# VHH binders against o26223: the designs that were tried, part 50

Target 1, 191 residues: o26223
Amino acid sequence: MKLLWTSQHIKVTVHIDGKVSKMDVLEAIKTRRSIRKYQDREVPEELIDKILDAAMCGPSAVDERPWHFIVVRNREMLEKIPEVHPYGAMVKDAPVAIIVCCDSSLEKIPGFWVQDCSIASQNILLAAHSLGLGAVWTGVYPLEDRVEGIRRLFSIPEHVIPFSVIPLGYPAENPGTRDLFDPDRIHLEKW
Below, E stands for the ipSAE of ESMFold2; O stands for the ipSAE of OpenDDE; V2 stands for 0.75 times the mean of E and O plus 0.25 times the DockQ between their complexes.

## First folded at step 3 (VHH)

Design j21 (framework vhh_vobarilizumab_d1; at its last look DockQ between E and O 0.01; V2 from the best seeds 0.00; counts 0 for: pae O 10.6 > 2, placed apart)
Fold by ESMFold2, look of step 4:
Structure j21 (fold): chain B 191 residues (1-191), chain A 123 residues (1-123)
Amino acid sequence: as target 1 above (191 residues)
Amino acid sequence: EVQLVESGGGLVQPGGSLRLSCAASGFTFSSYAMAWYRQAPGKGRELVAGITSGGSTSYADSVKGRFTISRDNAKNTLYLQMNSLRPEDTAVYYCATDLGYESWYTDSGEQYWGQGTLVTVSS
């Protein structure tokens, strides 16, 4: 909301964002959980666009941005993912999944694309959570049988590497939050 | 099979104390973080206290200073000492653990809950 001017008296615009809360980033990181049960409810394209915008905001090695995303909504295709991903059973129940891929022709420094796509994948999880959705990262790379299965199913060319499959939807479960801080993992100044 | 069994709930007056216990079996108790959650009527479950496998503890602000979580790895038992109880603490209390729930490699284990023990604080 913006204050608008007038020629005689200032016009008052009622500010309505008092009901709209933004999730703090530390809260989002601490409260995000893997969600494997989803409501029978479609996810609007606008939310997927916001999630993918967030995915592309991550840093990458020398700004190479090697990522590509396949958005899967087709019911038949979602139901086939468990046939090639032994631990992707929940994907058949999701309204949508995002496949994060590396295009190896975009690499500028060899071997850092895994970090790049990991950053994009985690951003997808956090953005989905901030929008009231639940998601889970199901690993594809470096498991060759999963890589080949997903590549075959989605006609992914050989120079493109499927990295992760991320089903998402409005959550139908609440696993709750956890406090996992462990000070024994922190080393000051040296090991 | 993983089993979590809570005990020690009951009816107490405001200002009273209760000690909850959770007997764990079916997994290597000492290797996993444990937590107490509670669910008041008409509310969702909320985290009350957590304890890591190494013994580090955390508490919800609403119970800090009044509740103490502890574990006895030799007895496979989780405890919650609840002091200075208030009517707002009335809830079903659940013992919980995650067995690899946040894994991206395989279909992880599940989040496990006990059946709960009712704590009622009223005069």
Scores: ipSAE 0.176, ipTM 0.602, lowest interface PAE 3.2, mean pLDDT 86
Fold by OpenDDE, look of step 4:
Structure j21 (fold): chain B 191 residues (1-191), chain A 123 residues (1-123)
Amino acid sequence: as target 1 above (191 residues)
Amino acid sequence: EVQLVESGGGLVQPGGSLRLSCAASGFTFSSYAMAWYRQAPGKGRELVAGITSGGSTSYADSVKGRFTISRDNAKNTLYLQMNSLRPEDTAVYYCATDLGYESWYTDSGEQYWGQGTLVTVSS
C-alpha cells in the first residue's frame, strides 16, 4: 500500500514584508506608546527602510528637508549611547537605533529645523508602531551635553546637529493605551 | 523569494542520531527567528524547537535533552541535532521562519515552510 503522502503544499504566502499591521492612521496615532523593552530579535532592513521612507514624507519649512538619519546596529556603539545620554539606557538593549540629525546648511529659514526633525521623528515612531515595532523618542537637542556627546560618539560634523535618538525593536512590553484627549486644552476663537 | 530547503533525513535505528539542515534564502536570515516542526503520519504538525535571531532556544518537552537547535548566520543555515532517537520521533521535519511581527510561537504569524525531510526511526 503506497501511502500517497499527499504533500499538501501549504501555500505559505511568504510576505517578506512582515504583516504591515493594517492600522489606519488614527489607530496608529492613538495606540502608539513609548516602548523601552525589546525582544532578542533583530529588525529586518526592509522595515527600517519603510520607517525611513516615512520619516522623509513629512512636511518641512519651505520644503527644506534638513534631516539626516544615522542607522546604528553596531552593538558597541549602541552600548556607548547611554554613556552620553542619561535617559537612553534602553538603547543598549535595542537591536537598532535611528539618530535624527539636522544639516544646518540645508536650512532655508533659521529655526524651523526643530519642527522639521520633530515631524520626522514622530513619523518614525508611528511607522514603527504600524509595522509591529516599539520605539521611543529620546531627546538630544537642545541639551548641549547630549548634543556634544552624540556628536563626538558618531563623529558628526559641526554643521550637523543631532536631534533625537530613537531605539527600535520588537516590543517586550505592552504598556496599554492612553486616552490623552483633554478638552480643556481646546480654545475656540480666543484663549 | 523565500526558500527553505531541508536535508539530512533518513532511516535510523532507535538510539541513533541524525543532523538536519535547512538552507535559507530570499530573506535576511540573521534577522528572523527559525523553528523546526514535525508531522507524524496521521497527526498534526507540531513545534519541535525554536531559535530566535539572538540565539535563544526553546524545545518541546518530548525532545528536551535529546535535540539541539542551532543556526549559522554566515551560512544561512538552520540545524537540528537529534540524539537518542525514538520510534515516536518518526515524522516529516520542516524548517520554518516567521516573518511577521508577532511571536513565532503563536499560530498567527506569516510562516514559511520548506518541503520537509523524512526521518524514520525503526529497528
Scores: ipSAE 0.006, ipTM 0.292, lowest interface PAE 10.6, mean pLDDT 86
Fold by ESMFold2-Fast, scan of step 3:
Structure j21 (fold): chain B 191 residues (1-191), chain A 123 residues (1-123)
Amino acid sequence: as target 1 above (191 residues)
Amino acid sequence: EVQLVESGGGLVQPGGSLRLSCAASGFTFSSYAMAWYRQAPGKGRELVAGITSGGSTSYADSVKGRFTISRDNAKNTLYLQMNSLRPEDTAVYYCATDLGYESWYTDSGEQYWGQGTLVTVSS
């Protein structure tokens, strides 16, 4: 069950007893890790729907929102991704992958679709983590061979650009936490 | 090419100490966070300690107060000082850099890990 907070246009998931499912955003951001090993366990479509809902909620240049998504569950198709993506070996072992694409016909400002699709990709990673799943962003754009390989494999039309391939599943590894805060990268008032 | 080489492992009695070293080459060591992981027989790899490029440190609860991670940027070397060792600390210890693992360009299987160094704590 979903509850809409209409003044901010925010959807909140509520349990049947009315208790709000809390998501600690800062914890999710700080503890998200790339996950490349997955349990042999199906990811429910309801969780994929929630992840894609979150992906589409990112900011977008002039609100162009050029992103489209391909959800891949077919084992034979997942097994072919490493043939066209040199660092996508883990995809064949994932129960599902999401391909983030840009529909160039929706582009209002040249070049900003890259930032838009990056935002969508990161939201997928954070949403997956918040739901108890693991995922990893495997880069496609701007590497021409990967772009064309993925396009051919999934019959993606010429006006659509595959941006990233994100396998996900229930994690079968725990790389632990990282402490990345570096105050030397923060400048007050000026450089 | 990125290379990480661990050393300093060995057999030690409970309550003893060891200092592990990791010699790094093939990247700008001072610019990247470094970490120590361990893998006990029959278990997955777990994070033991991390250190940022700026020197901030973090530790797993199981080793906090006993282990100290440090780095020497002039020597491109990462260290793990291990005190008050317990039989449960027996594992192969690996150093790692965040250069590969969180990369959306490459995968972590490409050798951004060292070969590992065995630490055996035996009574």
Scores: ipSAE 0.262, ipTM 0.687, lowest interface PAE 2.2, mean pLDDT 85
ESMFold2 (binder alone), look of step 4: mean pLDDT 80; pTM 0.803

Design j22 (framework vhh_vobarilizumab_d1)
Fold by ESMFold2-Fast, scan of step 3:
Structure j22 (fold): chain B 191 residues (1-191), chain A 123 residues (1-123)
Amino acid sequence: as target 1 above (191 residues)
Amino acid sequence: EVQLVESGGGLVQPGGSLRLSCAASGSIFSINAMAWYRQAPGKGRELVAGITSGGSTSYADSVKGRFTISRDNAKNTLYLQMNSLRPEDTAVYYCATDLGYESWYTDSGFDYWGQGTLVTVSS
């Protein structure tokens, strides 16, 4: 009981804009923002491992879990991403990026890999935020030019589809939180 | 506990048609996602078709345009209409369902499986 009680009452500790904060799951969801400016600081490998563990814990259609991840730290490779992804300019300034991919050979139900990889991408963003990092989801699929550009750049096989590129690092900006609750979008029992 | 019973399998010639049925017992069928899987001898199980509680459907590329999945929530029954059958469709066909409020996006996959029904496509 002591262990379960203690675990239930422990909050995640996070560093945002140099300040230490404690954050629960709802706070993480509500305060996560797209971060496109990063400090010139290395992200420890241990934090990337925690983020990828969280990414793989998402629900998946028929538990197919088709996701694969490429971790990119090489500066020359990061600098080439904007050449094939016009909205990925911030990637060259990030210490690391994660490319979320679908291995189509693992697909059990057609078409749901898009949602599976979306879930993995969102979990990366939330986990990064909970660990004091900032990240942004830059879209690759379904834009054919970006898919092929990223495939060629990272030697991705034809049966694997690059889905998103997520640069991350310690945040160098703090775009406040948003109040997005809109009760007009909630319908009780019928439209 | 959810129990699934498949029926409707048999021997058909190439180009023929069969309709498979899966009768489900349990108080939560209407909110469950349902699927048809198949397994040929010596091969793994592959997903053939899926249907959500709301009726949205998905198909394997190998069966698109030939197979139609449907459900009757009042009868707790899942169907697979198979047209233009090919020898490659020869397999034991299994009905599967998730649990309760589980969406298509579960970490458990499909938890309850039927005994299967054999479909043989041969002349």
Scores: ipSAE 0.000, ipTM 0.122, lowest interface PAE 14.7, mean pLDDT 81

Design j23 (framework vhh_7nfr_2)
Fold by ESMFold2-Fast, scan of step 3:
Structure j23 (fold): chain B 191 residues (1-191), chain A 126 residues (1-126)
Amino acid sequence: as target 1 above (191 residues)
Amino acid sequence: QVQLQESGGGLVQPGGSLRLSCAASGFTFDDYAMSWVRQAPGEGREWVSSISWNSGSIYYADSVKGRFTIARDNVKNTLYLLMDSLKSDDTAVYYCAKAYSESFGTSYEHYGMDVWGQGTQVTVSS
């Protein structure tokens, strides 16, 4: 088992040297796409740190912030994920994956951890995109077979729930941008 | 151009067998999980089976478990459904499907599927 960061680790974020996105927030939100093909390039630890910092800045119900993250770079472990996740085939080719988990001992309001971990997952996707990376959310919770498969594969304790697996890397595809604005879904003042 | 083309359906007596095929083109077939989904007359879509990119993970609906076998040939870019001990309740149009591009990949059900073929009709009579 390998740990890259711990709660006892001192801050190691690099601010100046990194390539910063020139993308504004609205552009980032509107142009983010699920990316499942990655270049054979390592993602620097500093970029993962920035992504996880962004993940932890999301709003959380009663500020419970129940999220924990497993950073997986080990090739053998990445290759085993598709065995327990049928829609995680792309993980085998990713240089790194982040597993978003809920520590249920940190939960203050029953059930809101799902929204907390969803927010963290989306922030990972958006932060990755803003840094020139591609990522995709592959769902784990609430599918019991996937939850237990991921738990066993990564030695996750019973009080911790794996929520999503997010492979990421430098993109090797460009699916383009979607225009999804639908004014028929907007109701003024009442239905 | 992403395409899925099903074949192998037909009329069969209860207890009979059929083999469905789905020819895939226009995408890297072995990068995606694939599924079979069916739709009976007057009913919604029902997920039947899913198979991961390397055949390492295979799932079946309770209604077909033990009777149907899903398989894939990544060299031929073809998905199969081998159906045994067919029942009248198996009568449906069968579709093969690829996961949605912006899906969380969470669903074993039809709403997680991106590309659908034309379907192939399976009729189990009497």
Scores: ipSAE 0.018, ipTM 0.432, lowest interface PAE 5.8, mean pLDDT 84

Design j24 (framework vhh_7nfr_2)
Fold by ESMFold2-Fast, scan of step 3:
Structure j24 (fold): chain B 191 residues (1-191), chain A 126 residues (1-126)
Amino acid sequence: as target 1 above (191 residues)
Amino acid sequence: QVQLQESGGGLVQPGGSLRLSCAASGFTFDDYAMSWVRQAPGEGREWVSSISWNSGSIYYADSVKGRFTIARDNVKNTLYLLMDSLKSDDTAVYYCAKAYSEDWGTSYEHYGMDVWGQGTQVTVSS
């Protein structure tokens, strides 16, 4: 047994389908898990809007904020994603997926859009978790076959780069939490 | 419980063939990429082959390309390695492995594995 002191001081309160829940930010980060099994239950558009709002609040290189998002609810389209994404099997069973994209016309500094879209993707995962949903990041960029497959499937213009596909829904699994703190990876003052 | 159980190993002469099987249980098999990894006596683990959930992406180490075939049966939750034209250098314990749960999808070359089986011994000798 251990006492988690950090959770005593900071709480985040979120409204979930009319219910009020609270979760410490550190708790949310430490307990988020990749969820690949979803209930046969629709996710309200209000929750998707909250997740996307949070996604756009991350830090961005030169504040370029190059992210665009495609929200996919159409069952036929969700079922086609695994055909172009080898790690996307679970997407066909999800009620909704978010495709994170970079609009290169918004890029102010070369190459940093990858970090920007990574931040947006992680914020989607954390926001979903805080709202009682489960999600998983399935990678698209920099794998050229996946990038072109997703682009063609969703009619994405050539100046826009699909970065990740994130299916989400009410979780139908609970993998528990991981204990990953490794002090050997922390160096004081110098390597 | 999550379990991977290999079988099909044995003693075979150079130029012979073996079929390895890996029975998976305790997780949704078709949600994960699967791999074969081997370890020869006194050596580290060497990646052999990987297959995506739908068999749409398949990768082989250069040392086995053209001789080995990886396959999976998602209905039976079973991974296979069909080994042809076996050489003495193929002598090793062969492990079935499952992708990490928090992996967002990487290339299959040198893919780190979360769960390992107990292994099956393959010996190629006259």
Scores: ipSAE 0.163, ipTM 0.562, lowest interface PAE 3.8, mean pLDDT 85

Design j25 (framework vhh_7nfr_2; at its last look DockQ between E and O 0.46; V2 from the best seeds 0.00; counts 0 for: pae E 17.1 > 2)
Fold by ESMFold2-Fast, scan of step 3:
Structure j25 (fold): chain B 191 residues (1-191), chain A 126 residues (1-126)
Amino acid sequence: as target 1 above (191 residues)
Amino acid sequence: QVQLQESGGGLVQPGGSLRLSCAASGFTFDDYAMSWVRQAPGEGREWVSSISWNSGSIYYADSVKGRFTIARDNVKNTLYLLMDSLKSDDTAVYYCAKAYSEDFYTSYEHYGMDVWGQGTQVTVSS
């Protein structure tokens, strides 16, 4: 049994569409799955605002916080994303997508913006899940063709690097939960 | 060592049916999404279908949607592809693949595969 590794419980309470939900942070992390099928339902602006607030709360190297976000709801633009991202077909069926970007002019320490934007991307996925939405991270950086394709499509300046495209919506699939705990990857006191 | 062993291919006439099987060993089968991909003579590889670990998410290529059904048996560690209304264009070697369900590189469950099997030949002709 791996009970000793799952005993801590921290609760978060949020208002969602006039309803109150509670989700343990460990539960949110363990039950979040990539969701690629969405209901034909609009996502309220208030939920996107909560997700983006959470995205900006991650740790950041020397507090550089280089992230910028593009919120895309326009169906014509969502339908063009698969043309520049070969594995982003699900994006055109989503009601909304968030593009996570790095403004390189805000970078204070070379290279750590990748960690910063990874943290922001994961926070988006976790926050979406906690609010009853499904999302998937579609990778952009460091693939040069995807980076330049997304930049051109959304008129992103040269000093800004698109990092990920995250479609989201109310889930139309339930892949269930993974249990990936592997004690062989834990070393006590030394390797 | 991870092993995937495909079987069930053969020669069928147009409109016929086949059931492909993939026996998996060397890994925890029910922790992974599984996929079928195919390769026709002189062509590149084409993704056919994917299924999540618990069958809660199932995906099909447009070329096979409505004709093929993917299924899995986690007790037997076996993946299946039920093929109906076969066409000459379905002629290919069919491969079983372990898929990366939470992969953000391909963002699909069928690419970025860990292991490719040896394949099973499907020929649709008179």
Scores: ipSAE 0.314, ipTM 0.675, lowest interface PAE 2.3, mean pLDDT 85
Fold by ESMFold2, look of step 4:
Structure j25 (fold): chain B 191 residues (1-191), chain A 126 residues (1-126)
Amino acid sequence: as target 1 above (191 residues)
Amino acid sequence: QVQLQESGGGLVQPGGSLRLSCAASGFTFDDYAMSWVRQAPGEGREWVSSISWNSGSIYYADSVKGRFTIARDNVKNTLYLLMDSLKSDDTAVYYCAKAYSEDFYTSYEHYGMDVWGQGTQVTVSS
């Protein structure tokens, strides 16, 4: 099903165990991990709406906002994704997946849509994490066979480019945090 | 400098067991998926098994499923392949390989690997 937006976009407070969900942004960035194992538990539509709202808050080239999202909950469709997306095996085990797409008719300056959709995809990961969900980015673009396979499976029109598939659900694993800071990657004033 | 060093190969009888090890250095081992790939005499390379950074996703080729076990020790920076019920068809040079990222878990693992070891010979004969 296509998700329709009106001129009124309502953000709702999500109650988890009777409390407002609250996570510092730096904490979310530092503690988010790719999650590939999910509980047998539905993800409420309200959480998906909040995640997609966050996805659309990202900057885009000349404010072009070229993104579209396909929300996939149908079990049969989720089970078919690995057949056309060889790196998406865990998608069949997720209660829901989000396909991030570019509508090329919305491009205002050609060629920046990859950055735009990458920003939206990362916002999905962070928002899911902040809501107590786990997610993982599985790449579609720029791999032509994956792009065409996903396009065929979901009847995506020629001018729309599937960029990523993001399965998500309540996590059934906890990989812990990592210390990835590397000061050798930081250059002051010049290389 | 990224280095992968395999060990544990040798000559065994059919039905025997071996444990291969791959010592990793020069990179943060638990940031990456790892694979075993083998090459029999006169043949191309055959993917054997892959394991994610945290052992959360494990994949096996159909030819070894149920007989081989991949494992990793992120404290010792070591990848393992426990081979049981060995057959003459398992005779090959076994290579350890490092993925580009933690997230690369598919049957194309040998195409998604950026560093390879020198290999260790496994020979199964009686």
Scores: ipSAE 0.000, ipTM 0.142, lowest interface PAE 17.1, mean pLDDT 84
Fold by OpenDDE, look of step 4:
Structure j25 (fold): chain B 191 residues (1-191), chain A 126 residues (1-126)
Amino acid sequence: as target 1 above (191 residues)
Amino acid sequence: QVQLQESGGGLVQPGGSLRLSCAASGFTFDDYAMSWVRQAPGEGREWVSSISWNSGSIYYADSVKGRFTIARDNVKNTLYLLMDSLKSDDTAVYYCAKAYSEDFYTSYEHYGMDVWGQGTQVTVSS
């Protein structure tokens, strides 16, 4: 029995010729995948700006907006990130990374910053994908070794907590799409 | 219930080969990354290898790189570990582990895994 590897036609929306096909929000959400391989191609600053704009559009607890972003393009710094982040190996291969941080001095309610920064991080991923880029969320918080490593590496003040490192680039892989819908996770009115 | 069952362990001589299998049940297998982790007597758990849901991403510990091969069959709901050129230092209980996600957002290490098998003993001895 020849295991017919049914080549699931991964609709790779190959952004041919710079035409950023505007994905609708549902398409972006459904088709987004973690991308850990990148082309040897620079990401325009304009795209980073758009991504950061999106990152700041998410809700936050009582509108506290505690997030800060470090944009890293320096090759030496990108190459150092894996030294303090064991699962950040792909960062060295990315043309750019965004480090999402929380300024604790901006917190209005303790603890919600994790949700706030998560929303910001997710918006980065979605925006990147919608713009034809690949990205991956590499978790920093709450792992102390990673938090401290990134803090030292980027001279981040004590009151600022690095939350995630998100490398970005034009994708050099296509992991395909998956259906994640699970009706068993939906409860009507009560559990 | 989510279950993982390892098999294929045994006694082998140095330089020998083994193939471990992990049968998964109780969850959508191809929704999750999978890993092998081992624990030698008196030692902590050591991450060995991980594979994403569609085998698009594969990682190995330096200690096994070039000797071990991780693979998965999503039709059979089975994870594999091909172990070649086995060494005495490879002696351990080998665990199959399910990741929290389809990919490696969290970790290749044990803290990124939510389900573990019972393990299978691998002994490399002359």
Scores: ipSAE 0.000, ipTM 0.251, lowest interface PAE 13.0, mean pLDDT 87
ESMFold2 (binder alone), look of step 4: mean pLDDT 82; pTM 0.844

